# Miniprotein binders against Flagellar motor switch protein FliM (fliM): the designs that were tried, part 26

Target 1, 374 residues: Flagellar motor switch protein FliM (fliM), of Caulobacter vibrioides (b8gxb5)
Amino acid sequence: MADELDDQAAMAQWASENPPGGGEGVNEFGDFSGGMGGWDDGGGDGASERILNQDEIDSLLGFDLSGDGSDDRTGIRAIINSALVSYERLPMLEIVFDRLVRLMTTSLRNFTSDNVEVSLDNISSIRFGDYLNSIPLPAILAVFRAEELDNYGLLTVDSNLIYSIVDVLLGGRRGTAAMRIEGRPYTTIERVLVQRMIEVVLHDLKSAFEPLHPVSFSLDRLETNPRFAAIARPANAAILVKLRIDMEDRGGRIELLLPYATLEPIRKMLLQQFMGEKFGRDNIWEGHLATELWTTQMEVRAVLDEQQVPLSRVLNMQVGDTLMLNATPDSLVELRAGAIPLTRGRMGRRNHSIAVRAEAPLTPAAKKAVQKLK
Below, E stands for the ipSAE of ESMFold2; O stands for the ipSAE of OpenDDE; V2 stands for 0.75 times the mean of E and O plus 0.25 times the DockQ between their complexes.

## First folded at step 16 (miniprotein)

Design j2 (from h1 with E60K E61Q; at its last look DockQ between E and O 0.01; V2 from the best seeds 0.00; counts 0 for: pae O 4.8 > 1.5, pTM E .640 < .8, placed apart)
Fold by ESMFold2, look of step 16:
Structure j2 (fold): chain B 374 residues (1-374), chain A 94 residues (1-94)
Amino acid sequence: as target 1 above (374 residues)
Amino acid sequence: SDEELEEIKQRVSELRDKIEQLKERLEEAGDPELLRKLEEEIWELLLEVWKLWIELLKLKQGDPEELDKLIEELLELEEEIRKLFQEVEQMRRG
């Protein structure tokens, strides 16, 4: 019982130290559930804790008798609840998980030899017990250990992804309708194949954390009953990351759950939103920004020469006039994007087209323009 | 097919050679940067073992007894690779 109060106090402290505006509202409402220690709730059903928290929030909001407008209270409560579960309290986690999905796309394509795309659907905060009760079954739950953090996390694989992975790895006919019966237990081979995929994901998670803090993630066990995946007390808060795995005609979801207690040793690093440069933010952010720049298209111009000409000469210019350029066929030309010089290059021919080979490093102006996007 | 089975046998032999080479390089490794490179190579070998294991499961025309022997050999290689992975990880954590 006292443990639940301590955990709720720790959650309130985490939320109150997060700079988002919702964190300040959470700080004022802190751990209000003084009654939860009176229940026989010894690590079981988190749904009771959820209900009690809502009742206490309602009581807090209705404490001033002159403010009893029901419609106004409902709207304010919805806004407060939305802010209380916001993952924006840990901004650096979004960067880590953006990196994770990119790594997983590459790794799962290699692992399956299939066209795989991984997307980040959602990052949110949830009570551990509420999460365990919400998992659509059947599913596989992987309990993993974060070695340097000396604590655990949970990786959940839904049934659609389980069968998609098994079919991709063992079969080759993705266009045929699956006839697998959803209610049957998973075979030993199916469990091994899913375990292998999970280990690939955990390896990618290690790589995603490396720029922030090196963490090794090792698989502890696989479970099919959420009751055996109790890595935290039901009232403990956790970060929930929902990932979507798309294969052309199949796929499913992976969910990553990290209790705040697991993240505690690196909490200060995860709260860094504006000081990422001090810890090598060019490494963490550089990958994300560089990927976006590589997908952006822009017009590039090759400038042979630039001259200052009197206005009268421009106004009197006729077809057939000659303008002498201060350039030769061997002169380097300047490649520009708009007004920003990118590099200099040498003219030539390639594949029956005129081409420019870049023969100098990017200009300081081009490097500065890219860095302004950081 | 018979050609597919022989290719798998060759890849298993090559994998064993790579594992032995990595064991020797690990005995001589003291540089943290070299240990990270070895860890990546060891991970890639584990992925190859898993791929070969899956290919054997899918092979429908092979002799079941021959397939079982190859599957057992891959399980032994996996165990060796996992020991190397643990050893590198312990050296990096110190």
Scores: ipSAE 0.527, ipTM 0.825, lowest interface PAE 1.5, mean pLDDT 71
Fold by OpenDDE base, look of step 16:
Structure j2 (fold): chain B 374 residues (1-374), chain A 94 residues (1-94)
Amino acid sequence: as target 1 above (374 residues)
Amino acid sequence: SDEELEEIKQRVSELRDKIEQLKERLEEAGDPELLRKLEEEIWELLLEVWKLWIELLKLKQGDPEELDKLIEELLELEEEIRKLFQEVEQMRRG
């Protein structure tokens, strides 16, 4: 709640820094999913200035002056790391991973003989070096090859999931927290059991990609040290898929890392708008995805005002400082879903709640986003 | 524009020179009041690095290799500035 208000204030700050030049041009907030991927020369005159996202602002503001320069999570590095990797929203990739989650739910239920829930927490973009540095240890890193793509990916299994899988497969009783001996090397049996799980996930990943492109994933090796899992250059952009696996009282996380270079051969296919026909009209899936999309609580932000202030003024803000907004009670408030402007409205009061009355139709960007859902 | 990129390159070079001058001045700094003044100057350099970095992120046109190189240079400058702050803090405790 408090943090979400700071996010809105910071996004607000950046967009007022960049006042729309007085041309009648519709503020195409171009989705500057600005990966340093190919600057395709798309001559849209809209100066879509790149808004720092909250993670970028937090990374700037979290500049630890006292920290050893080893924390690539703070300062310009953290922002460059978050920012250089535009998640070029590969709409087909979201569909592939949603298919993966369903396949994994079934496969892992059969593998463990227990009730398994698999969820997709996030799809993001990250620099390969930053990802390797971000991995909580101890973990198992599976280097896998995408055979038809002639390149590698990384599958990381967290310590919680390792212990959970080992405990389930060895017939561990509910509530015996397998003694997490921090820093103990994984035993041969633990490694073999985790390898079998990874092989199941890689098989499901193959099946998830199959409607898009036939890709076979083969396990190359297991690593326990991120330094030996170097499949790309540190500066290389990668897609990071965060999965959560829940097994009643047990579970953990799987992270899937795909370098953009690995996906490059199929990039054009991943950029294709949903060809619903190829993924099979499993009416259950259209129904479930539609139901999940309809039940997905989308956070809609009401942006009151956006003000350019010097970073020095932000850093000097104290609890109790009054931010003077240029917004009046009659000012149009921008409704955003993430970075996408949905519409503009006026703030009002409905009973005991603040309400925004939409006064404008959905933005061209929001209409395009909704049309991509049809 | 290529002109904006060259202006940023020039300002990055000027920042490097200012950081080196600050390092030399820091080695000679024995007075707490001078250390405070140098710390204020180091903060101004950090803000200028961040400003140049934001300006680079706003550049929608340029050679990607030159942009990446300037970003790496700004990262190095930020890391040098972080070391200057650590040195100031060590000198205050000493």
Scores: ipSAE 0.024, ipTM 0.386, lowest interface PAE 4.8, mean pLDDT 70
ESMFold2 (binder alone), look of step 16: mean pLDDT 80; pTM 0.764

Design j3 (from h1 with E60Y; at its last look DockQ between E and O 0.36; V2 from the best seeds 0.00; counts 0 for: pTM E .695 < .8)
Fold by OpenDDE base, look of step 16:
Structure j3 (fold): chain B 374 residues (1-374), chain A 94 residues (1-94)
Amino acid sequence: as target 1 above (374 residues)
Amino acid sequence: SDEELEEIKQRVSELRDKIEQLKERLEEAGDPELLRKLEEEIWELLLEVWKLWIELLKLYEGDPEELDKLIEELLELEEEIRKLFQEVEQMRRG
């Protein structure tokens, strides 16, 4: 009961704190205007925190089990589905998983004594039940606990990776012929080898989170049946991280599933767009942000003159009116990026173009604005 | 080979000595940064135990009773290392 409220309060608070930013992606979000029936302002005193019942939650979340795919676009389900689609909202999580990939590359190379390449295929959001039903069998599902978050995650190892790890570690001599037989249970040795690999990945996951928040990950159990790996409700949203592991001609996939509830205690930290110095200068993200900052085109305006005039004079301006400016060809023009004064310069001509020669260094305001972007 | 088995026995003995040294250092650890460093050293020992265990699993040639005894000894060392992790975690929460 208490834990159910926390997951939903988390999702509702996330939706409220992060309204969809107006990115020009013309996804026809149909007119959400209509269906907010008037919350009748029944002035009843007691702020009873009305615990939404599962049907109200399912209705809010649009999780009505009526399988007609038309309802996926209506209500909070559209917001959740849009929120589930837009990873843009947890930028710190990408940094954590980029760090994880780098750590795993080193750790798995040392563990296998082979060349290992680890890549992040995608980060996506999924319903926990849909995830469990989507897992290709046979697989090993590791239930792990995030100790400081007091909640669980799931790590799934695919059959190709299980085979590849056992083959690399045992040198192809033990069991390789037996694992190709669909439907055989994993041997005790195979299970222990995969468990040890999972423990390596969980250690790297701890190290990946460390700059953000200290989180220890402990392996609770291994499951081969998704039904026994139920760490959350089928309707609960989770972050799905798909990793690929390549070992020359071998490899497979690891999938990390973190329920949003598991991440809730650190959600405010995950929502931070910029962690400063804590992630260290060698973050791929500082490099990527720096690259994007260098590629970002800024409109720079040369302001010749500014005059305060009555609105009535502006409204009465006609084509052909002459505005007298208090500027000469030798006057200093102000260079601005939006509202921020960059510098002053002299207007001149370079070849066929009007040019401004900067006569002063960047203003303290411009320097401070650039430093806030760092 | 008997030579590979003796090399593994020597490495197991060296691991045991490293574990005892880490136990002594852990009893004196009062700084969170020292605890973090000790935890990493304990992790490296666990990885070394796992490597030796995998090496023994690949050895088909040798006295089976001696191989089984070395596997049991490595499992005991793994349990001792896991206790050290629990102790570090208790000291970090304390």
Scores: ipSAE 0.626, ipTM 0.875, lowest interface PAE 0.8, mean pLDDT 74
Fold by ESMFold2, look of step 16:
Structure j3 (fold): chain B 374 residues (1-374), chain A 94 residues (1-94)
Amino acid sequence: as target 1 above (374 residues)
Amino acid sequence: SDEELEEIKQRVSELRDKIEQLKERLEEAGDPELLRKLEEEIWELLLEVWKLWIELLKLYEGDPEELDKLIEELLELEEEIRKLFQEVEQMRRG
């Protein structure tokens, strides 16, 4: 008893004097018998949001504003784009989390000196309030700051993983026996060990983002009551990443929550599906698919001009009739693959063959078609 | 045992020396590639401090006053390493 109090006293003093990542103060744990208040505001929120957004979109799509001011149109467009962004898929983020899982497997093996496997269970979208209400207690919630993004995220550690990490690090010493007593608050030592694991995960998250955009993740504070981890409004959408941590006979789960608002500064980079090569060898499947696409042969047509003519004119056409093309010998021609415009180019000659020099970037339609091939 | 405690004291001394060498290299560093390497080295030192701290806790049945001194030294080293890590991260962000 006295031996354990000396450990707790030293760690409590350290935690209060040297908070990690800029989080000041010790998180005192109170009596949880009262729980969160009985507010049930989210009963129809999902349906309400879809109906409202659908009504707003329907109104704008049916809106004929010929002659309206551009200021009104840009404002309406911004509102629609904001709503649509909340539900957009972010393909590059999936690649980041695949990399994170591999990095965490290595880092947690080093951290614990044990055989650890990290798996990605899923990536999904969830309302922030629904997530906070879904967390099984007891748990540790880490509020962290994405420094370059100037916003926050959550990292949740379930009770099984807390027990497993403390046990593996302390090797079944007296402290681990105390953890098997249900209903008690976590000791200062247990909280420090979990905090260190969280910092390892945040360091791996920084490394996972580095090829895309450098982002530093610093721990702001640890909480055990979800009401103190409210980093977003309850209706705000967030990405939820569920990770499973497997050890030989134990383990648990880590959940990473990133509000879409936190990711907004790098949203455009996260929408790109062809940045897989920036993530190195961890994305071998993405790189292999891109290589296979470059070896595919396809017919490309060089279209000099297209005109709409009445069918009767075509049917009455005879040899010797003249069709005037809206093109000159130095006009750019459109390159197409089937019906998809690829680019525009200038006709020329290379080694006694007809050649076209591309003079424009790929069209958005061509880029979308390549993305369909994954 | 006393042998394990002496090994830990030696490793703490080596960590202190490595921290001082990193401080000197940081003053000379303006190159992004060197800053990246320094950040990785500083992170590895933090992990080593955490491992030593756990090793000390497992030996705590010895002399509490001597172990408390080493624990305090490790906590001071951790604070110093965290300051260096923040400095390098800020320098890399520009």
Scores: ipSAE 0.619, ipTM 0.862, lowest interface PAE 1.0, mean pLDDT 71
ESMFold2 (binder alone), look of step 16: mean pLDDT 79; pTM 0.745

Design j4 (from h1 with E44Y; at its last look DockQ between E and O 0.44; V2 from the best seeds 0.56)
Fold by ESMFold2, look of step 16:
Structure j4 (fold): chain B 374 residues (1-374), chain A 94 residues (1-94)
Amino acid sequence: as target 1 above (374 residues)
Amino acid sequence: SDEELEEIKQRVSELRDKIEQLKERLEEAGDPELLRKLEEEIWYLLLEVWKLWIELLKLEEGDPEELDKLIEELLELEEEIRKLFQEVEQMRRG
């Protein structure tokens, strides 16, 4: 019974009432860990679920929304999450972060009047809850708002960088050096200095996005306890950018976390592979490996049904024979990559094409397979 | 030390003058490119205020009351600059 799980359960209930980011589909997707069979071994989900509860199983399957006009934002979010599994490539975002690194190197050199080099260590996808649980403490977590995107992001500053910035800016002032004892609260001056560094980074982030789409990033608050930085549900996917800040032999790390929901309004721009050529021909050599991994394509199959049939029936099949499937037009379809089940979805029609809307979270096997790709 | 304090006072005065000039340019600005340039100039003024604040904080000599007055003046300038930021950002969105 963790505080994070209690908060997410409460948010899930209020999300059914909240239009912006808490639709029923997101909750269903975020809490589902296995197949459609109603397995709910979430452990510490706050609300102790009985092993089988027909009303709760029906709610998870979305039967309560029958005849209800679904929120297009919730449906779009589910479709985007499904597409992200199929196309884990955001080429323009990689170019934006390469630009960010160059801008930060210049800006932090000016800010500190010191030799600073910023490097991009890693871009990855991560579950928000897993990220919050992974943050080495002590740290400062900056919650910021992407104004034009009407959503939030997170900047995490590790302890080494916090004290490196204070030392560089204050020049090793006597009281400051003695006050760097681990475990004590940050002074008002130390907090102000770190906040200003964060604002410099957010300004650079605005500049890095500007050629693609104008986005303003404003600092909302600073936190030292990850539980107070819950800007997304634990199951929500986010992009994680790890940056290394080198200040001669010292420095530390800054991590930028952007939930995919935050990026949703500009997703189409982020998916365009060649739009980045308009960024003035940046050097992307350091991001080349990540780009190659993100461009890997995978075949996804929509499986209506599987049947075991005698081999003699297969060998004797002729044109006109009927193969009965245990499926209807309303049946859920299983999406697979090879033998790995990804999720289940509902068939529909988009204009003149057949489409499948994902209506369940990724399976444990799919999640494990994604982790092995990293 | 007194020379350093006087240099800081001069730079604070120059900063105030630059802020006033930017306010006038903002009132007559309608060009999106001009607004972008103004926003950048306002940002660099904020960085200068932060630099002066740090320099003043590190000053080891001087009348504590005079230093406190300068710190308050820098905080007021920062608030003014942040207000200009909000105004430019609003105009660029609209």
Scores: ipSAE 0.693, ipTM 0.898, lowest interface PAE 0.8, mean pLDDT 71
Fold by OpenDDE base, look of step 16:
Structure j4 (fold): chain B 374 residues (1-374), chain A 94 residues (1-94)
Amino acid sequence: as target 1 above (374 residues)
Amino acid sequence: SDEELEEIKQRVSELRDKIEQLKERLEEAGDPELLRKLEEEIWYLLLEVWKLWIELLKLEEGDPEELDKLIEELLELEEEIRKLFQEVEQMRRG
């Protein structure tokens, strides 16, 4: 109950900070949704949705090494070589990682007992081999399994974050400051502390995916050598998520690497621009609509009195006519948003302004109208 | 201090009692929403075990044999909690 209110408040803050940018960017990228729709819906029997293999994904993504450099300018390959995987391709993945950042901020604060800020630096596409060769050493590489996807991901913790977490968690023990010896192997205690932090992040990743698809993430092993973290082929395309963790004067980076083959079982869901009616309407839309409701300026009217009068009387009204209302200064006024009665209040004066003090909670009609906007 | 060690022992005992209560509640759980809630409670217990483990690791003073025994007890509680997660996950897939 309390934690659900905090998640709703965090979602409310996020969409106030990220209004849908009215970017007039004429995306000359024509409806590419139509081009992939040409999978002939051959009306054959209950054929299991064919999951694309990694070679088919790499071909679709233009990472196939077999093509001579002349074809790099044509078709899907040109679009992918030019586009850093723009948000346009997997819009639901952005929502998942924004949720992850919020969850990690809370979980890591509770884990460290310190002020933690988590930010998303970027989401990009990279070849798996290029990624492994780019990792600054020393680092810890966590190989994890996505259980429902029957495939692996990689979580990389940088040296700065390792030292920061060990220093925050163990706090000023005689000799921890001397542990910043470059090239020293991590102690068993340092490795276990980092493993616990990784397990926290993997739990938050589960919770981040939950509104889209239930996926459990299990830690398989920790590696310090990128060569032993080979979960995919060097040519295989992967999504790289770069996170930053700041703890006052300390911190570092986490990188999540998800091969496209790992995400393939849920690809159709990730391609959805809008969470349609079928998937978890209530929680994400409750948060996003709670936010849009918080940012939505509503005209609230205080209705003093309502009288039915003949149209002829209204048309004959002159300046100086006195309208007698059945309202006194002590009468309850009705607060309305459009046609919906919100509550009743007493009219009063606050300083130089007329004010209405609400005397009742929101009407059942107002609650139901808010729920129908959901 | 000996007082800090006794406080940790008390918190370990309270965690054990909470784990047993969660086991009993899990046996009666038939609703997916109840299973989700129990999984969150089990996760919170794991975090508390890890916090106590870190607190024990920070103690500079105490009987080493008593510290080692409490660390072993926390590791046993962690293994029990991990089994509860596996049980919840099996019940959610079933």
Scores: ipSAE 0.517, ipTM 0.830, lowest interface PAE 1.0, mean pLDDT 74
ESMFold2 (binder alone), look of step 16: mean pLDDT 81; pTM 0.769

Design j5 (from h1 with V88L; at its last look DockQ between E and O 0.45; V2 from the best seeds 0.61)
Fold by ESMFold2, look of step 16:
Structure j5 (fold): chain B 374 residues (1-374), chain A 94 residues (1-94)
Amino acid sequence: as target 1 above (374 residues)
Amino acid sequence: SDEELEEIKQRVSELRDKIEQLKERLEEAGDPELLRKLEEEIWELLLEVWKLWIELLKLEEGDPEELDKLIEELLELEEEIRKLFQELEQMRRG
């Protein structure tokens, strides 16, 4: 316990004394992914169903190699980013969210006069449209403005947390009797109380950013229909932060969504590494390394079936023995790079050679592997 | 019930006095550090207004007309606090 408190105090002190220094920072490629840490790949079915042939891939990578500009500067880079969702690693943003969680624990305990714990479940990347379609209803969606960044974010409160907050603030009956009445519209009082909790969270978010860069977050509006919370184009990539709020035997989830476009004005500060900067970082070298990873060729295999066979059967196998595969001519084959499944496809023929037509989106494992290698 | 209502009335009056004092301090402030401290004090007052509003809603007994007047007073105080935040934001941009 003492070690945990000492670690928290040391990290908080470091964050307060060592804000990003405004140096060159790390690589600014929008498709760069962080493979280290505790976040998961998130969605599995949002990938494009289109698979590019090798010539198209080489052409696109060649165009991207020519520029060091942001997504705003290169049209070809923007096309690739819109077709392939990737998590750009923003190390300073992870520090901001760790600070946010600690601030929220204190603030929500004060707000509710109850024992509240806030935890960071994960940070991931998602297309904005996919996120809006994924929100379990009913929910409250808060559109907020990041004033100094001149853009918007979204904060989603799930139904369990809405009723938990109302119950704790108004001293409702013990248990979840009011929570069992799902599907009804929220009352005016319930909306006011949730709005106040949201404003507490936004105030904490401002405080969490303070050591890095002053950003004020103001509530713009509350929505219950995701259709009216369209703050970005559906294909735009965003960072999704999932927070869990525990209140003894109740609670729920808050999700914070920040489009990359909202973060663009401070992107360089967010790319600065808090532990590794002793000298100026040469981001042209890091950009070259990322480009080399993109140009690496990989062997792809089409797998018909896999079976577990006792070793003795393999050792005794003779010519003429049969192995029954659990596959038919219409079965989808799995395309793999090494052990990582990429997609599934249907066998066919092109120009008298065997070909596989991709018929499924990239798997979550493939997306995660590509993000880690970038 | 009447003693609880009178306590709430006293706390509302104290909040109004604090808000008026903050208005004066904000008009005199030009220092960015003082503005930051004032913002935190204003935020704490907003939290107290919200706490009093909830306490008033949970009060089961009392004169309904007096309760309605106090609720309206708290809403008015919240509006004044939000105007102070707007003024503070304007001063930071100057």
Scores: ipSAE 0.713, ipTM 0.903, lowest interface PAE 0.8, mean pLDDT 71
Fold by OpenDDE base, look of step 16:
Structure j5 (fold): chain B 374 residues (1-374), chain A 94 residues (1-94)
Amino acid sequence: as target 1 above (374 residues)
Amino acid sequence: SDEELEEIKQRVSELRDKIEQLKERLEEAGDPELLRKLEEEIWELLLEVWKLWIELLKLEEGDPEELDKLIEELLELEEEIRKLFQELEQMRRG
């Protein structure tokens, strides 16, 4: 009861703290001009933190139990569904899973003694119930515990990977031709081999999280029926990480499911856009960010003059009005990137274009802004 | 087949010796960084036990009773290694 409230309060708090940035994606956000009825500033009696009941939370979250898919676009549900679609809000998680892919590539190669390629297909958010219903059977579902987070995750191994691992590890000798019978229960040996592979992946997951937060992952149990792998409520949001494992002509998929509730204790860390020095200098992501920062086009404005004028004068400006500037052709112009003054320069002409020749080094403010990006 | 079985027996004996050495080192470990290093060494031993177990499962020829006994011995070593992980984790929380 207490833990379920914390998970939902956490989701609501995140939705409030991270309003959707105005990316020009023409999502017809229907006119949310629905009047926020005045929060009547009703007097100072100690507002007991009214624990929202599940129906109030489901209503807030727009999880109407009525399966009519029409209301999925309205209210906080639209915000949550939009927030569910965009894992972009946990940028540190991409770094963790990129690290996981590198670790798994090495560990699985050592485990199988074969060439293994591991790739990240997708990170997405999904409802836990929708995930369980989407799992192609037969599969093995590993319920694992994140010990320091005091919560569970799910690791799903697909049938193709199960057969591939068993075939690689046993070298085709023990009856592997008979394993391809769809619907046969896994043998004890097959189950143990897959369990050991899962334990390798969970170890690599620990190592992947280590730079962010120490988290140990313990295997609780293996399930073959998704109904017995219920670690969360059907409505609970989870992050779904889809991994692909290729072993020459063989392979399959691993899916990691982490309920948002499981990640809640470290959420503030996951929301950080920049890990400082802790994710050691060799992160491909620091290199990628550095590369993207170098390729990022930034609008630089040459400010000729700045005048303080009354708003009334601005509103009365007409086409054809002459603005007198306190700038001459020889005046120093200020180069700005957004609000940050970069330098001063002299305006001139280079070929057919107006050009500004920088006459001063980058301002201390610009240097400090660039250093915060390092 | 008999040579492969004797090689596996020798590797199992070497694993047992390494496990005992890690037990002694774990009892003396007071530094978090030493505990991390010991965890990595314990994990490598677990992987080696698993490799030997897979090798035994691949043997088509041999005395079945001797193969079963070596599999049981590897399972015992796996349980001992799992206890070392539990002890290490207790030492980290302490």
Scores: ipSAE 0.629, ipTM 0.875, lowest interface PAE 0.8, mean pLDDT 75
ESMFold2 (binder alone), look of step 16: mean pLDDT 82; pTM 0.786

